# VHH binders against Band 4.1-like protein 4 (epb41l4a), part 30

Target 1, 289 residues: Band 4.1-like protein 4 (epb41l4a), of Danio rerio (Zebrafish) (Brachydanio rerio) (o57457r11to299)
Amino acid sequence: FYCEVLLLDESKLILTTQQQGIKKSTRGSVVLDYVFSHVNLAETEYFGVRYCDRSHQTFWLDPSKTLAEHKDLIATGPPYTLYFGVKFYAEDPGKLKEEITRYQFFLQVKQDVLQGRLPCAFNISAQLAALAIQSELGDYDPYKHTAGYVSEYRFVPDQKEDLEDSIEQIHKTLLGQVPAEAENNYLAIAKTLEMYGVDLHPVFGEKQAEYFLGLTPVGVVVYKNKTQVGKYFWPRITKVYFKETQFELRVLGRDCNETSFFFDAASKTACKNLWKCCVEHHTFFRMPE
Short names: E, the ipSAE of ESMFold2; O, the ipSAE of ESMFold2 at other seeds; V2, 0.75 times the mean of E and O plus 0.25 times the DockQ between their complexes.

## First folded at step 13 (VHH)

Design w01 (from v03 with G55R; framework vhh_8h63_2; at its last look DockQ between E and O 0.93; V2 from the best seeds 0.82)
Fold by ESMFold2, look of step 15:
Structure w01 (fold): chain B 289 residues (1-289), chain A 123 residues (1-123)
Amino acid sequence: as target 1 above (289 residues)
Amino acid sequence: ELQLVESGGGLVQAGGSLTVSCAASGFTFSDYAMGWSRQAPGKERELVAMITSERATYYADTVSGRFTISRDNAKNTLYLQMNSLKPEDTAMYYCAAGDEGTYTIHPEEYDYWGQGTQVTVSG
C-alpha cells in the first residue's frame, strides 16, 4: 500500500505498508489518526480526508470501514491520493479551543476563497488577502516589500492590480498583528459570508428543474438560480431518506406540521452520497458542543 | 423469513443499567437501518434510538446521554445500553428495521418489528 495525503499547507504525508504497516485491511480511522498526529490536532472531529474516484467525484474516507471496503478508492491505485481537510465547518471558529485547530481552519478557508468556493466582494477580498499576507509575511516593511510584492502571491481567483493596490494599503494598517491574530481576524470575517462552510449538491425537482442543496453548519439550504429559496435548520429536520435516485427531506414547521420535499439526484451513487453527507451533518450539528 | 427477536429485558432498580439486544435473521443486516422504540402503558410508541446502515446514530432527547445504540454487523445483532435508568423508562422495548435509506424520528417509518422485551424500572 502506497498513499500520499495532501495537507492544507500543500505538503504531503506519505503512508505505506513499509513505514506504518498500513494495509487494505486497515480501518480508515487508523489512517486518519496518522494524519491527525502528523498535523498535531486534538480537535479532530471537524476534519477528515477525501478521495476522488475515476469519474472525479469526491468522497470522505469512512473511519469505520477498512480501506478495502472503499471500492472506488481502491480502483484508483496504487498509488493512492488523499486530501486532508475540514469536513464539518465550525459555525464560530473563534470558539475552537486550540490555535492549531484555528490555523488549519484558516488554511482551509483561505483555499476556499482562492478557489472561488467562498465568493466575496472586492472590499472583503482585499481585507481577507491583507490579513493572509500579514500572517505570511508579518508587518509591512518597505525594505522587503517593494512595489508589486502582492503580485507574487495569490489570495483570490480574480486578483487584478486595483485589488492588489488595496491589499497593500490595508497591509500597511495591520502593523503589530501577530500571525495567529491575523488568522483569527480572517476567520471572523469569513464566517459571516453566505457560502462559508456550505457543501453544495446538485439535485432536480419537479419538471427536472435544477436546484442545489447546501449542507451548512446551521441546516439545509435550497438554491434555485443562485437564490436561496428554502432554509431548514438541523433541529427542525425529522427525516432524511433516500431510495434509488430519490432524496426526501422532511421538516417540522413552526405550526407543528411536517412537510416533505423530494429531489432527484443524477445517479444512485450521487443520491446515497448526498444522503450520507446530510445525515452526518445532522448528527454533528444538531448537538453542538 | 425476516425475524427480529429481542432479549435482555427485566427488572432493574432506578439508577441501574441494562442492555437489551435484538437478533436479526432472514435478511442482509448491514443493508438496514435499525432502531429501538418503546411503548409504556397508556402512551404512544416512541422512537428511542436509531442507527443507520452507515452507522450514524440518533437519540430521543429523553434518553440522550444515558442510552447508547450500537450494531454488530458480523453477528447480525443490535444493542441498546441503558444507563441511569428511571421509572419513566419502564416500557416494552421493540426492535425495528427500515430500509437502507432510513433516518427518521418517526417509529411508523420502520418496516419490520420484533415482539418486544419488557424493561421495568422500580424505585
Scores: ipSAE 0.797, ipTM 0.922, lowest interface PAE 0.6, mean pLDDT 92
Fold by ESMFold2 at other seeds, look of step 15:
Structure w01 (fold): chain B 289 residues (1-289), chain A 123 residues (1-123)
Amino acid sequence: as target 1 above (289 residues)
Amino acid sequence: ELQLVESGGGLVQAGGSLTVSCAASGFTFSDYAMGWSRQAPGKERELVAMITSERATYYADTVSGRFTISRDNAKNTLYLQMNSLKPEDTAMYYCAAGDEGTYTIHPEEYDYWGQGTQVTVSG
């Protein structure tokens, strides 16, 4: 057995039978514990390890199953590639107890912004990028940070010169913020963005109309053409059900009437994955911390 | 034939603990969602806890933090550990099963039921 776990700092953790005793009969929890220990993480409940199948669908490694029971993972290798990341985004990362937990959230959200999963308007992008530079480089120093220094870093998908100029100007105003402070400020801004912590799943509604279901820290959001058309908070969700490719979400309205919404996934596998992720989100976010 | 048989009920003093169990037969246990409901005299049946085919759990607010549901797929057995019991927990406790995709607060959404085991919490 040979796998690479890609970490949020872009380093790799190599897990093998020889080094860790990991084999196909090993449970996912053992793999997760090695990863969590490697990054010194105690608040592990927010995190998981992902893999992609040959159809490019992503799945979370199940701690209760053996690696062999992850059939879609096993079919992809050896070697196997796993991705460490935030599974459940804390609604307020500032309330996380340990700095290392907030640091991993910072790395994840920075990646989300860079990869376009967390869209930001120009002014927000500049503020976030300046905070990331403050964390990485420290205080602006004209002897170290010569013209164009921001261009050596990537913070957003389409980083043009006008944005980079704005980033530099904001960096100059952050004098004295230590890395942890800058990272916390980054998260405080990012948590307010619409797509923060949203796990999107493509589905079809009536007449094969295309929608996305977003699993979020506060509930399930329904998107049509990138526009929110429904939002259902976790405490109001009373049923999450699947059969074959059909997914059902039942919601208690303010009038105390329940309404069911039905969607189809592209495949049975996608439907079960959507269901499992939705149930896991409901379980995590319905319970107080 | 599919059967669900509860056991472990009894009389317990307030503040005490009790484990009820449900032995399942006649179906592939690991493919089913399992749950516990309860019914006190004169009241409607209430879902207390459930565990999905993928081991996610749900608890009613009235028992959250005090009760723990678990399943042993090797023994085809469902458990409910009840701690810090209150007189209000007195009820007949029923084991329930629903198909693979079941995750619901509604006891009527479960397809199969046992005959129940009585839990009585005094004083």
Scores: ipSAE 0.792, ipTM 0.917, lowest interface PAE 0.6, mean pLDDT 92
ESMFold2, look of step 13: ipSAE 0.796; ipTM 0.917
ESMFold2 (binder alone), look of step 13: mean pLDDT 81; pTM 0.811
ESMFold2 at other seeds, look of step 13: ipSAE 0.791; ipTM 0.919
ESMFold2 (binder alone), look of step 15: mean pLDDT 81; pTM 0.812
ESMFold2, look of step 16: ipSAE 0.796; ipTM 0.920
ESMFold2 (binder alone), look of step 16: mean pLDDT 81; pTM 0.809
ESMFold2 at other seeds, look of step 16: ipSAE 0.785; ipTM 0.915

Design w02 (from v03 with S53W; framework vhh_8h63_2; at its last look DockQ between E and O 0.88; V2 from the best seeds 0.00; counts 0 for: pae E 4.4 > 2)
Fold by ESMFold2 at other seeds, look of step 13:
Structure w02 (fold): chain B 289 residues (1-289), chain A 123 residues (1-123)
Amino acid sequence: as target 1 above (289 residues)
Amino acid sequence: ELQLVESGGGLVQAGGSLTVSCAASGFTFSDYAMGWSRQAPGKERELVAMITWEGATYYADTVSGRFTISRDNAKNTLYLQMNSLKPEDTAMYYCAAGDEGTYTIHPEEYDYWGQGTQVTVSG
């Protein structure tokens, strides 16, 4: 067995039968424990390890199952590629207890912004990028940071000169912020963005109308044409069910009546994955401990 | 055929502790979300706790912080550890399972039930 676990700092952890005794019969929890130990995490409940199938759909490695039981992973290799990341986004990452946990969140959210999963308006993009560059480069130094130095770095998907100029000006104002402080300030801004911590799943309603279900730290959000058309908080969700391609979400309204919403997924596999992710979010965010 | 058999009930003093268990057979236990429910005399059945196939847990507000649900998939056994017991916890305790794809807080929507084990808390 040979796999690479891609970490959020762009490094990789190699796990093999020869070095760690990892086999297809090994449970996912053992793989997770190696990764958590490697990055020195104590607050592990927010994190997981993902893989992609041949159809490019992502799945979380199930800690209770063997690697062999992950049929869609096994079909992709050997070699196997796994991705470490934040599974459950803390609503307020500033309340995370350890700096290393906040650092991993910072790396994840920075990736989310860069990859376009977390859209930001121009002024927010400039602020976030300046904080990221302060964390990476330290204080602005006019003899090291010559004209155009921001262009050597990528912070957003479409990084134009006017944005880079704004980033430079803000960077000059951040003198004295140490990396941990800049990273915490980054997270404090990013947590307020609409798409922070949103896991999008495409679904279809009546007459094949396209929607997205967003699994978020606070609940399930329904999107139509990039517009939020429904929002259901985790404590008010009373049932999550699927059968074949049909997904059901039942919600307790403010009038104390329960209403079910039904959606179709593109396939049975997509429907089960949506259901599993939704249940996992519900149990994590509905219960405080 | 699917069977759920509860055991471990009994008489316990208020403030005491008790563990009940549920032996499952006739299905792939590790694929199911499992739960405990209870019914006191003259009251409706209520969900006490649920646990997913991965071990994530959910508790009713009435027992939160006092009860712990757990499972051992290798032994096909579900457990409920009950601490700081009160007379109000006196009830018949039932093990429950839903079909694959079922996750609900409403006990009546689970498809399979055991015969129950009596827990009586005195004083």
Scores: ipSAE 0.265, ipTM 0.657, lowest interface PAE 3.4, mean pLDDT 88
Fold by ESMFold2, look of step 13:
Structure w02 (fold): chain B 289 residues (1-289), chain A 123 residues (1-123)
Amino acid sequence: as target 1 above (289 residues)
Amino acid sequence: ELQLVESGGGLVQAGGSLTVSCAASGFTFSDYAMGWSRQAPGKERELVAMITWEGATYYADTVSGRFTISRDNAKNTLYLQMNSLKPEDTAMYYCAAGDEGTYTIHPEEYDYWGQGTQVTVSG
C-alpha cells in the first residue's frame, strides 16, 4: 500500500505498508491518527482526510471503515492520493485552543480564498492578502520588499495590479504584527464572509429548478441563482433522509410546525454523499457545548 | 429479517450506573444510524441517544453528560452506558434502527425496534 497525503502547507506525508504497516484492512481512523500526529494536532475533531473518485467527486475518509471499504478510493490506485483539510469549520476560529489548530485553519481558509471558494470583495481581498503577507514576510521593509514584490505571491483568483497596490499599502500599516497575530486577524475577517465554511452541494427542486444546498457551521442554507433563499439552523432540523436521488430536510418552525423540503441530487452517489455530510454536520454542530 | 434484542436492564440505586446492550442481526449493522429511546409509565416516548455509522453521537438534553452511547460494529452490538442515574430515568429502554437513509429525532420514524429492557432507579 502506497499513498501520499497532501497537507495544507503543500508538503506531503507518505504512508506505506513498509513504514507504517498500513494495509487495505487498516481502518480510516488509523490513517487519520498518523496525519494528526504528523501535524501535531490535539483538536482533531475539526479535520479530516478527503479523496477523489474517478469522476472527481470528493468524499471524506470514513474513520470507522477499512480502506478497502472505500471502494471509490480503492478504484483509483495504487498509488493513492489523500487530502488533509478542515472538515468542520469552527464558527469562531479565534476560540480554538491551540495555535497549531488556528494555523491549519488559516492555511485552509487562505486556500479557499485563492481557489475562489470564499469570494471576497476588493477591500476584503486586499486586507486578507496583506495579513497573509505580514504572516509570511513579516513587517514591510523597503530594503527587502522592492517594487512589485506582491506580484510574487498569489492570494486571490484574479489578482490585478490595482489590488496588489492596495495590498502593499495595507502591509505597510501592519508593522509589529507577529505571524500568529496576523493569521488570527485573517481568520477574524474571513469568518464573517458569507461563504466561510460553506460546503456547497448542487441539487434540483420542483420543475428541475437548480439550487445549491450549503452545509455551514450554523445550518443548511439554500441558494438559488447565487442568492440565499432559505436558512435552517442545525437545532431546528429534525430529519435528514434520502432514498435513491431524493433528499429530504425537515425543519421545525418557530410555530412548532414541521415542514419538509425535498430536493433531487444528480445521482444516487451524490445524494448519499449530501446526506452523509449533512448528518455529520448536524451531529457536530448541534451538540451542546 | 432484522432483529434487535435488548438486555442488561435491572434495578439500581439513585446515583448508580448501568449499561444496557442491544444485539442486532439481519442487516448490515455498520450502515445504520442506531438509537436508544425510553418510555416511562404516563410519559411520552423520548429519544435518548443516537449514534451514526461513523460514531458521531447525539444526546437528549435530559441525559447529556450522564449517558454514553457506543457501538461495536464487529459484534453488531449497540450500548448505552448510564451514569449518575436518577429516579426519573426509570423507563423501558428500546433499541432502534432506521433504514439506510434514516436520521431523525422522532423515535416513531425508526423502522425497527426491540421489545425493550426495563431500567428501574430506586429513589
Scores: ipSAE 0.123, ipTM 0.590, lowest interface PAE 4.4, mean pLDDT 88
ESMFold2 (binder alone), look of step 13: mean pLDDT 80; pTM 0.805

Design w03 (from u02 with T104D; framework vhh_8h63_2; at its last look DockQ between E and O 0.87; V2 from the best seeds 0.00; counts 0 for: pae E 2.1 > 2)
Fold by ESMFold2, look of step 13:
Structure w03 (fold): chain B 289 residues (1-289), chain A 123 residues (1-123)
Amino acid sequence: as target 1 above (289 residues)
Amino acid sequence: ELQLVESGGGLVQAGGSLTVSCAASGFTFSDYAMGWSRQAPGKERELVALITSEGATYYADTVSGRFTISRDNAKNTLYLQMNSLKPEDTAMYYCAAGDEGTYDIHPEEYDYWGQGTQVTVSG
């Protein structure tokens, strides 16, 4: 067995039968424990490991199943590729107990911004990028950071000269912020963005209308044409059901009446995955800490 | 064909612990969501705990932190471990089963129920 786990710092952890004794009969929890130990995490409940099938559908590795039981993963290799990441985004990452946990959240959210999953306006982009460069490079130093130094780094999807100029100016104002402080400030800004912690799933409504269901720290959000058209908080959700490609979400209104909303996924596997992710979010975000 | 049989109820002192179990037969147990509900005298039946076919759990706020639902798919058995029992936990406890895709906190809509086992907490 030969597996690479891509970490959020862009490094890889190689797991093999020879080095770790990992076999197809090994439970997912064992793989997760190796990854968590490697990155020094104690607050592991927020994190997981993902894999992609040949159709680019992503799945979370199930800690209770063997690797062999992950049919869509096994079909892709060997070698196998796994992706470490945040599974459940803390609503306030500043309340995370350990700095290393906040660091991993910072790396995840930085990736979300860079890859366009977390859109942000020009001024916010500049602030976030400046905080990221402060964390990585430290204080602005005119002898080390010569004209155009920001161009050597990528922080956002469309990084043009006017944005890079703004990043440099803000970086100059951050003198004295240590890496952990800059990372915390990054998260404090990013947590306020609309798409923070949103796990999008494409679905179809009536007449083949295209929607996305967003699984978020506070509930399920329905998007049409990038516009929020529904928002249902986890405590108000009373049923999550699927059969074949049909997904049902039932919500309790303030008048104590319940309403069901129906969507179709593109496939049976996508529908079950949406259901599983939704149930896992409900379990995580409504249980008391 | 499908049967759910609860057992393990009884009398227990306040602050004590008790485990109730539910033996299932006549269906592929691992494909079903399973739940525990209870009905105290004069009260409506309420869901206590739910475990999906994939192992995700739900607990009513009144029992959260004190009760633990679990399942053993090899033995077709559902369990409810009840700790720190209070007189308010006195009720008839029912086992219920829903199909694979079920995550529903209203157990009255589940397809199958047992006949229940009485739990009485004296204090």
Scores: ipSAE 0.492, ipTM 0.822, lowest interface PAE 2.1, mean pLDDT 90
Fold by ESMFold2 at other seeds, look of step 13:
Structure w03 (fold): chain B 289 residues (1-289), chain A 123 residues (1-123)
Amino acid sequence: as target 1 above (289 residues)
Amino acid sequence: ELQLVESGGGLVQAGGSLTVSCAASGFTFSDYAMGWSRQAPGKERELVALITSEGATYYADTVSGRFTISRDNAKNTLYLQMNSLKPEDTAMYYCAAGDEGTYDIHPEEYDYWGQGTQVTVSG
């Protein structure tokens, strides 16, 4: 058994039978514990490890199952590639107890912005990038940070000269922010963005109309053509069900009547994955702590 | 033939603890969602806890923090650990099973039921 776990800081952790005793009979929790220990993470409930199957669908490694029971992972290798990341986005990352946890959230959200998963308007993009560069470089110093220094870094998908100029101007205003403070301020802004913490799943509705279901910290959001057309909070969800490719979500309305919404996933595998992720979100975001 | 047989009910003092269990046979236990419901005389049946085929759990607000559902797929057995029991918990407790995709807080959505085990909390 040979796998590499890609971490959020762009490093990798190599796990093998020879070095760690990891075999196909090993449970996912053992792999997760190696990763969590490696990054010194105590608030582990927000995090997981993902893999991609040969059809390019992404799954979370299940801690309660053996690696062999992850048949779509096992079919891809050896070698295997795993991705460490935030599974459940805290609604307010500032309330996370440990700086190490907030740092991992910062790395995840920075990646989300860079990859276009978390769209930002120009002014928000500039603010976020300036905070990221404050964390990386420290205070603006005109003797170190000569013309064009921002272009050495990538923060957003369409990073053009006008944005980079704005980033530099904002960086100059952040004097005195230590890395942890800048990272916390980054998260405080990012958590307010519409797509923060949204796990999108493509589905089909009536007449094969294409929708996305977003699993979010507050509930399930339905998107049509990038526009929210429904939002159902976790406490009002009374049923999450799948059979074959059909997915059902039943919600309690304000009128105390329950309504079911039905969607089709592209495959049985995608449907079960959507169901499992949805149930896990419901469990996590309704858990008292 | 699919069978669900509850056991472990009895009389317990308020504040006490009790574990009820459900032995399942006649189906592939690990493929089913399982749940516990209860019904006191004159009241509607209430789902108190469920555990999905994948191990996720849900608890009714009335028992959250006091009850723990668990399953042992090797023994085909479902458990409900009940702590800090109150007289209001007095009821017939039923084991229930639903198909693989079930995650549902309504007891009527479950296909199979046991005969129940009585839990009586005196106080």
Scores: ipSAE 0.788, ipTM 0.917, lowest interface PAE 0.6, mean pLDDT 92
ESMFold2 (binder alone), look of step 13: mean pLDDT 79; pTM 0.794

Design w04 (from u02 with H106W; framework vhh_8h63_2; at its last look DockQ between E and O 0.68; V2 from the best seeds 0.00; counts 0 for: pae E 2.2 > 2)
Fold by ESMFold2, look of step 13:
Structure w04 (fold): chain B 289 residues (1-289), chain A 123 residues (1-123)
Amino acid sequence: as target 1 above (289 residues)
Amino acid sequence: ELQLVESGGGLVQAGGSLTVSCAASGFTFSDYAMGWSRQAPGKERELVALITSEGATYYADTVSGRFTISRDNAKNTLYLQMNSLKPEDTAMYYCAAGDEGTYTIWPEEYDYWGQGTQVTVSG
């Protein structure tokens, strides 16, 4: 039994039977605890470990199940690949109690921006990247940071020269920000972006109209053609139900009337995953309005 | 025939702890969402906690942090560990079952209920 856990700093944690005693009868919680201990996290409730099945669907490792009960994971290996990451995005990462928790959030959000999951405009991209460089390299130093130094780093999916020039210009203005300060400033900007902490699930509505359901820190957002067409806060969601490929979300309106929204997922597996993720978000984030 | 039988209720002092259990039979227990509801005299029945077939849990705000729902699929048994009990927790506690996909805060949407077990908190 041999698995690699990919961490947010791009390093790997190797977990094996020989070194940790991990076997198929081991519960997911034990694997999670090894990962959390390795990255020195106390505020573990925001984080999880993901895996991909052979159909390229991603799932969160369930702490209450044995590894053997994760049949879609077991079918992919050995070796097994797991991905550490933020499962529940704090609405305000600045309120996280420990700096090490904020650091892991910073790494996750930086990855989200780089991979295009968190779109941001040119000026915002430049600000975020400059803060990331300030955290990594420290203060701009003309003797160390010769022309073109920004090109050694990737911050956005399509990083062009004009953006890199803007990043360098902003980096020069950040003199004196220590890494933790730059990382907090990064998160303070990123948390305001529309797609911050949004977990998108493709679904179909009536007449096979295509939508996305976004599971977010504040609720479920419905997207049609990249446009938000509905937003339902967690405290007003009273039922989440699935059967086969059909998904039901029921919400309580301001007038105390309930409305159900029905969607179809592409497959039974996708529907169950959407349901499970939605229920988990509801239990984590439900707060009074 | 699906049957749910609660047990473990009784009289307990305020601040104390109690565990109630629900023995289930007549169905594939691991496929069902399970829940605890309660009804105090003169009050409407309210959901206390639920646990889905996949193990996700929900707690009413009035009991969150004090109560823990759990299930033992090998023994077909649902549990509710109640800590830091208050007089307002006094109620008849009912076990309920819904299908695999059920996650709802409304207890009337569960198909099957037991006869209940009385929990009385003095003080």
Scores: ipSAE 0.453, ipTM 0.774, lowest interface PAE 2.2, mean pLDDT 90
Fold by ESMFold2 at other seeds, look of step 13:
Structure w04 (fold): chain B 289 residues (1-289), chain A 123 residues (1-123)
Amino acid sequence: as target 1 above (289 residues)
Amino acid sequence: ELQLVESGGGLVQAGGSLTVSCAASGFTFSDYAMGWSRQAPGKERELVALITSEGATYYADTVSGRFTISRDNAKNTLYLQMNSLKPEDTAMYYCAAGDEGTYTIWPEEYDYWGQGTQVTVSG
């Protein structure tokens, strides 16, 4: 057995039978524990390890199953590629108890911004990037940071010169912020963005109308044509059910009446994955530990 | 024939602990969601805990932090560990099973039920 776990700092952790005793009969929890120990995490409940199948569907490694039972992972290798990341985004990452946990959240959210999963407007992009530079480089120093230094770094998908100029000007105003402070300030801004911590799943409604379900820290959000058309908080969700390709979400209204919403996934596999992710979010955010 | 048999009920002092269990037979246990409900005299049956086919758990607010549901798929057995018991926990406790996709707080949406085991908390 040979796998590479890609970490959020872009380094790799190599796990093998020879070095760690990991084999196909090993449970996912053992792999997760190696990763958590390697990155020195105590607040592990927010994190997981995911893999991508040959159809480009992503799945979280299940701690209770053996590696052999992850058939879509096993079909991709050897070698196997796993991705460490935030599974459940804390609604307020500033309340995370340990700096190392907040650092991993910072790395994840920075990646989310860079890859376009967390869209932000020009002024917010400039603020976030300046905080990221303050964390990486420290205080602005005109002898080290010559004109155009921001261009050596990527912070957003479409990083143009006008944005880079704004980033530089804001960086100059951040004198004295230590890396942990800048990272916390980054998270404080990012947590307010609409797509923070949103896990999108494509679904179909009546007459095959296309929607996305967003699994978020506060509940399930329904999107149609990039517009939010429904928002259902975790404590109000009383049923999450699937059969074949049909997904059902049932919500308790303030009047004690319940309403069920039905969607179809593209396949049975996609439906079960949506269900599993939704149930896991409900479990975590309905009654967090 | 699918059967669910509860055991482990009894009389317990307030503040004490008790484990009830449910032996399942006649079906592939790991494919089913499992749950515990309870019914006190004169009250409606309520779901107190569930565990999905994939191992996710849910607890009613009245028992959260005190009760732990677990399953042992190798032994086809469902457990409910009850700690810090209160007189209000006195009820008949029922084991339930639902299909693979089941995750619901509503007891009537589970397909199979046991006969129940009585838990009495004195105080």
Scores: ipSAE 0.709, ipTM 0.879, lowest interface PAE 0.7, mean pLDDT 91
ESMFold2 (binder alone), look of step 13: mean pLDDT 79; pTM 0.799

